# VH-VL binders against NAD kinase (nadK), part 145

Target 1, 268 residues: NAD kinase (nadK), of Syntrophomonas wolfei subsp. wolfei (q0aze0)
Amino acid sequence: MKIILVNNRFKENTEKKAQEIAGQLSALNVEVIIDNGLDEPYAGTVDFIMVLGGDGTMLRAARRYGQRAIPVLGVNMGTVGFLSNIEINELAEYLPLILREEYSLEARMMLEVAVFQQQSLLTRVFCLNELLLRSNSPRMLSFALEISGQKLEPYRGDGLIVSTTTGSTAYSLSAGGPIADPQLDAFIVTPVASHIINKRPLVVSPEREISLHLLEEREAIIGIDGQIKMDFGAENRVLIKRAPHPLLMVNLKAKPFFTSIDRSLQRQ
Key: E = the ipSAE of ESMFold2; O = the ipSAE of OpenDDE; V2 = 0.75 times the mean of E and O plus 0.25 times the DockQ between their complexes.

## First folded at step 11 (VH-VL)

Design X13 (from X1 with heavy chain T28R; framework fv_ixekizumab; at its last look DockQ between E and O 0.91; V2 from the best seeds 0.00; counts 0 for: pae E 3.4 > 2)
Fold by OpenDDE, look of step 11:
Structure X13 (fold): chain C 268 residues (1-268), chain A 122 residues (1-122), chain B 112 residues (1-112)
Amino acid sequence: as target 1 above (268 residues)
Amino acid sequence: QVQLVQSGAEVKKPGSSVKVSCKASGGRFSSYAIHWVRQAPGQGLEWMGVIIPILGKADYNQRFKGRVTITADESTSTAYMELSSLRSEDTAVYYCARGHTWKTSHGYFDYWGQGTLVTVSS
Amino acid sequence: DIVMTQTPLSLSVTPGQPASISCRSSQSLLYDIGLNYLHWYLQKPGQSPQLLIYLGSDRASGVPDRFSGSGSGTDFTLKISRVEAEDVGVYYCMQALQTPLTFGQGTKLEIK
């Protein structure tokens, strides 16, 4: 059995814990690869991915390995989040189940984000939470939104978020988007500070495609999961689709989503 | 609590196809593998193939030389096994079984369907 | 394919006496983490197979403690300490190390 431990090299506590866990797993004849984000994603075949840390670490893990159809377990290390299944102090208890492969999986839809310059593909990324289009100046953007070829009225505002249902509790929520059941596959299109005050978020079928481009010569940026940033101009367009593969999240412990939301929202 | 309910007995002619269904209840259908095993009269058990519904991935026993197709409908929690180009030797009770893991291998079958008799006769 | 060989193919046992069934695999079923992917099933007359022992030695839920599995690698044994009438049926070992999954020939247990 081979396991990838994903942690954050900039958080000493997660690095130390990853080393400890690696030692424990090695003692059980489990091959361990530690991915702290410093190197390229491990290219070899693995059986399990354990993410040590918070939601940010999970998002990175999802982008790096989500397309490989490998079970991914979020292990929370004392942070508030929605993407961890167990706590670090529970790992010892659940480790036998992991090794015996006695766990259920939950498919979480991911986004396929393709950024173009004219007709040329600049980059393609899979992400778990959202794509953000945002102005890089204090001025509003004018941009076009197309859904499956249907051209909506031009948007004016600070930006737009296209989120998965998983991402509905992330930046989309802060921007006034709805909370979505993570068991539902859908796009959530949430305006960011729209000039039209009452511009409502859209819930869009995962079968549709979403396209964005600027209608003016202005500097903008696109953000992916709050971690990847790239410049976006009038010559660029972004195409968003459902990723061909979902993230396979491990469910070792039942976590009631809606009760968790109430708790989380009360803490914020 | 978990139950696998299969479709009823079938009588088929040689050269035809049969499609057996297996409806799961009481658990997370997509989180487990569904295996198909057949048993000819008075014979042992033969593994036919497996599907992982959440991945839509199936694996087959090559002894069937492509005659077996296993599919799954997550919306109805139902797995299907289709066997084409039927022969008299295909007369058997066909079982669906749930693997305790999502993987195609390593799993044990913790729940079984009641079996579906398929009779192939001219 | 991994070949599974059971011995004996038939067994007649007096109630209260012990029974032993052997299962041999053509290659080791021991995984690197120390698990043996060998499972035992019982098919009672007129019924579907049911899980008896998994991972070589673990009893399935509801299985009496008179059943035990042992062995590692290529040699496995199912033991019944005291055979009862309800134990009549055909016992199968199955390897799940790799696909295709393969079963032993089955061992028919009868009561004398």
Scores: ipSAE 0.633, ipTM 0.851, lowest interface PAE 1.0, mean pLDDT 94
Fold by ESMFold2, look of step 11:
Structure X13 (fold): chain C 268 residues (1-268), chain A 122 residues (1-122), chain B 112 residues (1-112)
Amino acid sequence: as target 1 above (268 residues)
Amino acid sequence: QVQLVQSGAEVKKPGSSVKVSCKASGGRFSSYAIHWVRQAPGQGLEWMGVIIPILGKADYNQRFKGRVTITADESTSTAYMELSSLRSEDTAVYYCARGHTWKTSHGYFDYWGQGTLVTVSS
Amino acid sequence: DIVMTQTPLSLSVTPGQPASISCRSSQSLLYDIGLNYLHWYLQKPGQSPQLLIYLGSDRASGVPDRFSGSGSGTDFTLKISRVEAEDVGVYYCMQALQTPLTFGQGTKLEIK
């Protein structure tokens, strides 16, 4: 059996804990690869991924490994989030179930994002939460949104978010999008500071293709999960589809999604 | 409580096909592997294949030489096993069973359907 | 394919007496983390099979403790410490290390 431990090297307690867990697993003849973000993603075959940290660490793991149909367990290291299943102090209790493969899986839709210059593919990335198109200058953008070839009236504003249901509680929420049940598959398209007052958020079938391009020359960027940034100009377009494979999240412990939202909203 | 309910008994002629259904309730259908096992009259158990709905992946016992097809419909929580080019030797009770895991192997079958008798005769 | 061989194929037991069933595999079922992918099922007359023992030695939910599994690698044993009337049926071992999953021939247990 081979397991990847994903942690964030900028939080030293996660590195120390990852080494401790790796030692425990190695003593059981489990091969362990630690991914702290310094090196390229491990390319070999693995059976399980354990993410030690918060939602940001999970987003990186999903981007690196989400298309490989490997179970991913989120282990909370003290920072409350939406993507962890168990707490670090519970890991010893659940480890026998992990090793015996006595757990269930939940599928979470991911986005496939392809960025083009003219007709040439520049890059293809996957994300769990959202793609953001936004202005990179004091000027607002004028841009076109197409959904399965259907051209909507032009947008004008700071940008646009195309989110999964999992990402509905992230940037999309702050921009006025709905909270969605992460067990649903859908795109959520949320305008950012739109000057066109009839541009409401859209909930779109996961089978649609979404295309974005600028209608005038402006400095813009594409953001992926709030962690990757790329320049975007009038010569570019981006195509967004449902990724070929969902992220396979491990369920060992019931996690009440809707109750946790209420508590978080009370703090705002 | 997990339950697997199979379609009713069938009588078929040689050379035809049969499709047996297995409807799951009381669990997350897509999270587990669904296996198919048959038992000829007076004989032991024979594994036919498996589907993992969350992965859309199926694996088959090569003994059946491509005659078996296993599919799943998540919207109805139902797995199907189709056996084509039926022979009299295919007369058996066909069971579906749930593996405790999402893998094609390693699973123990903690829940079984009631079985479906398929009789192949002229 | 991994071949599973059960011994005996038939067993007649006086109520209250012990019973023992052997299962041998053509290759080791021991995974390198210490798990044996060998499971035992009971098929009572007129019923579907039901899980008794999994991973060589763990009892399934609701299975009385008079049933025990032991062994490792290629040699496995199912024991019933005191046979009762409800234990009548056919016992199967199954390997789940790799596909195709394979069963032993079955051991029919009857009361004498």
Scores: ipSAE 0.405, ipTM 0.758, lowest interface PAE 3.4, mean pLDDT 89
ESMFold2 (binder alone), look of step 11: mean pLDDT 92; pTM 0.953

Design X14 (from T8 with heavy chain S30Y; framework fv_ixekizumab; at its last look DockQ between E and O 0.84; V2 from the best seeds 0.00; counts 0 for: pae E 3.0 > 2)
Fold by OpenDDE, look of step 11:
Structure X14 (fold): chain C 268 residues (1-268), chain A 122 residues (1-122), chain B 112 residues (1-112)
Amino acid sequence: as target 1 above (268 residues)
Amino acid sequence: QVQLVQSGAEVKKPGSSVKVSCKASGGTFYSYAIHWVRQAPGQGLEWMGVIIPILGKADYNQRFKGRVTITADESTSTAYMELSSLRSEDTAVYYCARGHTWKTSHGYFDYWGQGTLVTVSS
Amino acid sequence: DIVMTQTPLSLSVTPGQPASISCRSSQSLLYDIGFNYLHWYLQKPGQSPQLLIYLGSDRASGVPDRFSGSGSGTDFTLKISRVEAEDVGVYYCMQALQTPLTFGQGTKLEIK
């Protein structure tokens, strides 16, 4: 059995814990790869991915390994978030289940984000939460949104978020988007400070494709999961689709989503 | 609490196809593998194949030489096993079983369907 | 394919007496982390198979402690300390190390 431990190299506590866990797993004759984000994603086959940290670490793990159809377990290390299933102090308890492969999986839809320059593909990424288009200046953007070839009226505002249902509790929520059941597959298209004050978020079928491009010569940026940043100009377009594979999240412990949402929102 | 309910008995002619269904309830259908096992009259158990619904991936016993097709429908929590080019020796009780893991291997079958008798006769 | 061989193919046991069934695999079923992917099933007359022992030695839920599994690698044994009438049926070992999954021939247990 081979396991990847994903942690954050900038968090000393997660690195230490990753080493500790690696030692424990090695003692059980489990091969361990530690991914702290410094190196390229491990290219070999693995059986399990354990994410040590918060939502940010999970998002990175999802982008790095989500397309490989490997179970991913979020292990929270004292942070507030929605993507961890167990706490670090619970790991010892659930480790036997992991090794015995006695866990359920939950499929979470991911985005396939393709950024083009004219007809050339610049980059393609899979992400768990959202794609953000926003102005790189205090001035509003004017941009076009197309859904499955249907051209909507031009958007004018600070930007736009295209989110998964998983991402509905992330930046989309802050921008006024709806909270979505993570068991539902859908796009959530949330305007960011639209000039049209009553511009509403859209819930879009995962079978559709979403495209964005600027309608003016302005500097903008594309943000992915709040971690990847890319310059976006008038010569660029972005195409968003459902990723061909979902993220397989490990469900060791029941975690009622809606109860958790209420609790989390009350804390913020 | 978990139950696998299979479709009813079938009588088929040689050369035809049969499709057996297995509806799962009481659990998370797509979190586990669904295996198919058959048993000819008075004989032992023979593994036919498996599907991992969450991945849409199936694996088959090559002894069937491509005659077996296993599918799953998430909306109905139902797995299907289709056996084509039926022969008299395909007469058997066909079982669906849930693997305790999502993987094609390693799993044990913790829940079984009631079985579906398929009789192939001219 | 991994070949599973059970012995005996049939046995008749007096109630209260012990029974033992052997299962041999053509290759080791021991996984690197120490698990043996050998499972035992019981098929009672007129019923579907039911899980009895998994991973070589662990009893499934509801299985009496009269049943025990042992062995490692290529040789496994199912033991019934005191056979009861309800234990009548055919016992199968199954390897789940790799596909195709394969079963032993089955061992028919009858009461004398």
Scores: ipSAE 0.703, ipTM 0.863, lowest interface PAE 0.9, mean pLDDT 94
Fold by ESMFold2, look of step 11:
Structure X14 (fold): chain C 268 residues (1-268), chain A 122 residues (1-122), chain B 112 residues (1-112)
Amino acid sequence: as target 1 above (268 residues)
Amino acid sequence: QVQLVQSGAEVKKPGSSVKVSCKASGGTFYSYAIHWVRQAPGQGLEWMGVIIPILGKADYNQRFKGRVTITADESTSTAYMELSSLRSEDTAVYYCARGHTWKTSHGYFDYWGQGTLVTVSS
Amino acid sequence: DIVMTQTPLSLSVTPGQPASISCRSSQSLLYDIGFNYLHWYLQKPGQSPQLLIYLGSDRASGVPDRFSGSGSGTDFTLKISRVEAEDVGVYYCMQALQTPLTFGQGTKLEIK
């Protein structure tokens, strides 16, 4: 058995704890790869991914490994969020179930984001929460949204969020989008500070293809999960669709989404 | 408590096909491996194959690979096993069973369907 | 394919007496982290099989402690310390280390 431990290199307690856990697993003949974000993602075959940290560390793990059909367990290291399943002090209790493979999986839709320059693919990334299109100057953006080739009336404002249902409790919520059941597959399209009063959030079928481009030359940014930032100009467009594979989240401990909403949001 | 409910008994002629259903009630089966096992009259248990619905992955006993197709329908929580080119030796009770894990191997079967008798005769 | 061999194939036991069923595999069922992927089932007359023992020695929920599993690698044993009338049926071992999953031939337990 081979396991990746994902941690955040800037949090000393998670790095020390990751080494401790790796030692315990190695004593049980489990091969362990530690991913602290410094190296390229491990490319070999693994059986399980354990994320030691909060929602941000999970987002990085999802981008690195989410398309590889590997179970991912979120282990909370202090700050409770939406993406952890167990607490670090519970890990010893649940470790026998992990090793016996006695757990269920929950699928979470991811976005595939392709950024083009003219007609050429510039980059492709995957994300769990959202893509943000945002102005990078004092001026607002004018931009076009197309959904499966259907052109909507132009948007004008600070930007736009395209999120998954998992991302509905992140930036989309702050911008006025709805909280969505993460068991649903959908896009949630939420305007940011729109000057056009009829631009309400949209809930869109995951089978749709979403395209964005600027209608005027402006300094803009594409943000991915609040962690990756790319310049975006009039020569660019972005295409968003459902990623080929969902993130496979491990479920060891029941964490009812609806009864925990207030507590989870207060802890962000 | 998950319960697996299978479709009813069938009588088939040689050379035809049969499709047996297995519906999970009281919960979902989609993140677990669903196995198919058959038992000829008075005989032991024979593993036929498995599907892992959340991965869309199936694996088959090579003895049946050319004749067995296992599928799943997410919307109805139902797995299906289709056996083609039926022979009289295919007369058996066909069981579905849920593995405790999402893998094609390692699983123990903690829930079993009631069985479906398929009789192949002229 | 991993061949599973059960002995005996038939067993007649007086109530209250012990019973023992052996299961041998053609290859080791011990996984590298220390688990044996060997499971035991009981099929009572007219019923679907039910899980008794998993991972060689762990009792399934609701299984009385008079049932125990032991062994490792290629040799496994199911024991019943005191046979009861309700234990009648056919016992199967199954390996789950690799596909195709394979069963032993079954051991029919009868009461004298």
Scores: ipSAE 0.483, ipTM 0.788, lowest interface PAE 3.0, mean pLDDT 90
ESMFold2 (binder alone), look of step 11: mean pLDDT 92; pTM 0.951

Design X15 (from T8 with light chain L97R; framework fv_ixekizumab; at its last look DockQ between E and O 0.74; V2 from the best seeds 0.00; counts 0 for: pae E 2.4 > 2)
Fold by OpenDDE, look of step 11:
Structure X15 (fold): chain C 268 residues (1-268), chain A 122 residues (1-122), chain B 112 residues (1-112)
Amino acid sequence: as target 1 above (268 residues)
Amino acid sequence: QVQLVQSGAEVKKPGSSVKVSCKASGGTFSSYAIHWVRQAPGQGLEWMGVIIPILGKADYNQRFKGRVTITADESTSTAYMELSSLRSEDTAVYYCARGHTWKTSHGYFDYWGQGTLVTVSS
Amino acid sequence: DIVMTQTPLSLSVTPGQPASISCRSSQSLLYDIGFNYLHWYLQKPGQSPQLLIYLGSDRASGVPDRFSGSGSGTDFTLKISRVEAEDVGVYYCMQARQTPLTFGQGTKLEIK
């Protein structure tokens, strides 16, 4: 068995724990690769990915490995989040199940985000939460939204979020988007400070394609999962589709999503 | 709590095809493998193939030489096994079983369907 | 394909007496992390098979303590410490080390 431990190199506690766990697993004849984000994603075949940390680490792991059909377990290390399944102090309890591959999987839809310069593809990424288009100035943006070739009325505002249902509890929520059942596949299109005050979020079928481009010569940015940032101008367009592969999240412990949401919202 | 309910008995002629369904309830259908195992009258168990619904991946026992097709509908939590070019020796009880893993191997079958008798006779 | 061989193919046991079934594989069923992918099933008369032992030695939920599995590599044994009337049926070992999954011939257990 081969396992990737994903952690954050900038958090010493996660690094230390990753090393500790790696040692334990090695003692059990499990091959371990530690991915702290410093190097390129491991290209070899693996049986399991363990993410040590919070939602941010999971998002990074998803972008790095989500296109591969590998079970991904989120192990929370004391942070508040939605993407971890077990706590670090529970790992010992569930380790036998992991090694025996006695766990269930939950498919989480990911986004395929393609950014173009005119007709040329600049970059393509898969992400678990959302794509954000926002102004890089205090001024509002004017941009076009197309859904499966249907041109909507121009948007004017600070920006727009296209989120997965997983991402519905992330930035989309803060922007007034609906909370979505993670078992549902859908796009959530949430305006960010629209000029139309009551511009409603859209729930869009995962079978559709979403495209965005600016309608004015103004500088903007696109953000992926709050971690990747790139400049976006009038010459650029973004195409968003359902990723061809979902993220396979490991379910070792049943987590009641809606109860968790209530608890989380009370803490904010 | 988990149940696998299979379709009813079938009587088929040689050369025809049969499609058996297996509906799962009480659990997460897509999270596990669905295996098909048959048992000829008075004989042992023979593994036919498996599908991993969440991956849409199926593996087959090559002894069937491509006559077996296993599919799954996640929306209805139903797996299907189609056996073509039926022969008299295909007369058997066909079982679906849940594999306690998302992999095609390594798993054990913790839940079984009630079986579907398929009789092939001229 | 991995060939599974059970012995005996049939046995008649007096209630209260022990029973033992052997299962041999043509290849090792031991995985790198120490698990044997050998499982035991019981098919009672007129019923579907049911899981008894998984991974060589672990009892499935609801399986009485009188059942035990042992062995490693290519040699495995299912033991019943005290056979009861309800234990009548055909026992199968199955390897899940690799596809195709393969079963033993089955061992028919009857009560004397």
Scores: ipSAE 0.381, ipTM 0.771, lowest interface PAE 1.6, mean pLDDT 92
Fold by ESMFold2, look of step 11:
Structure X15 (fold): chain C 268 residues (1-268), chain A 122 residues (1-122), chain B 112 residues (1-112)
Amino acid sequence: as target 1 above (268 residues)
Amino acid sequence: QVQLVQSGAEVKKPGSSVKVSCKASGGTFSSYAIHWVRQAPGQGLEWMGVIIPILGKADYNQRFKGRVTITADESTSTAYMELSSLRSEDTAVYYCARGHTWKTSHGYFDYWGQGTLVTVSS
Amino acid sequence: DIVMTQTPLSLSVTPGQPASISCRSSQSLLYDIGFNYLHWYLQKPGQSPQLLIYLGSDRASGVPDRFSGSGSGTDFTLKISRVEAEDVGVYYCMQARQTPLTFGQGTKLEIK
């Protein structure tokens, strides 16, 4: 059995704990690969991914490994977020179930984001929460949104968020989007400070293709899960699709989404 | 309480197809593998294949040379096994079973359907 | 394909006496962290199979402790310390280490 143990190298508590867990697993003849964010993603065959940390560390793990159909367990080491399943002090209790592969999975839709310059693909990235298009200057953006070839009336404002249902409780919520059940597959398209009154958030079928481009020369950026940023200009466009594979989140302990919403959001 | 309920017995002619359903009750379906196993009269158990509903991914015993198709409908919590180009040796009881895990391998079958008799006769 | 061979294919046992069933695989069923992906089922007359032992030695819920599984790698044994009338049926081992999953031929247990 081979497990990737994902932590954040800038949080010493998680680094020390990762080494402890790796030692325990190695004593059970489990091969452990530590991903602290410094090295390239591990490329070999893996059976399980354990994420030590908060939602941000899970987002990085999802971007690196989410397209591989590997179970990913969120282990909380701080305040409870939306993406952890168990607490670090519960790991010993659940470790036998993990090793025996006795757990269920929840699928979480991911976005595939392709950025173009003219006709050429510049980059492709996957994300769990959202893509943000926003102005990189004091001036507002004028931009076009197309959904499966259907051109909407132009947008004007600070930008736009295209999120998954998992991302509905992140930036999309702050921009006025709805909270969505993460068991649904959908895009949530949320304007950011729109000057066009009729531009309400949209909930869109996951089978649609979403395209964005600027209508005027302006400095803009594309943000991915609040962690990756790319310059975006009038020569660029971005295409957003459902990713080929969902993130497979491990469910060892029931985590009622609806009864826990207020507590989880208080720490945003 | 997990329960697997299969469709009723069928009598088929050689060369035709049969589609057996397996409905999970107790609210448990998508994250566990659903396997299909058959048993010819007076004989042992033969694994036919598996589906993992959450992935929509199936794997098959190549003995059937593409004659078997396994699908799942998450909205109805139902798995299906279709066997085509039926032969007399396909006369058997067909079982569905739930694996304890989401994988195509490693699973032990902790819940079994009641079985569906398919008789292939001229 | 991993071939599973059970011996004996038939047992006739006096009530209260022990029984032992052997299962051999053509390839090791041992995973590197120490689990053997071999499972045992009992099919009582007129019933669907039911899980008896999993991972070589773990008893399924509700299975009496007179049933025990042992062995590793390629050689596995199911033991019944004291056979009862309810134990009549056909016992199957199954490997789940890799697809296609494969069963032994079955061992029919009867009461003398």
Scores: ipSAE 0.551, ipTM 0.805, lowest interface PAE 2.4, mean pLDDT 90
ESMFold2 (binder alone), look of step 11: mean pLDDT 92; pTM 0.950

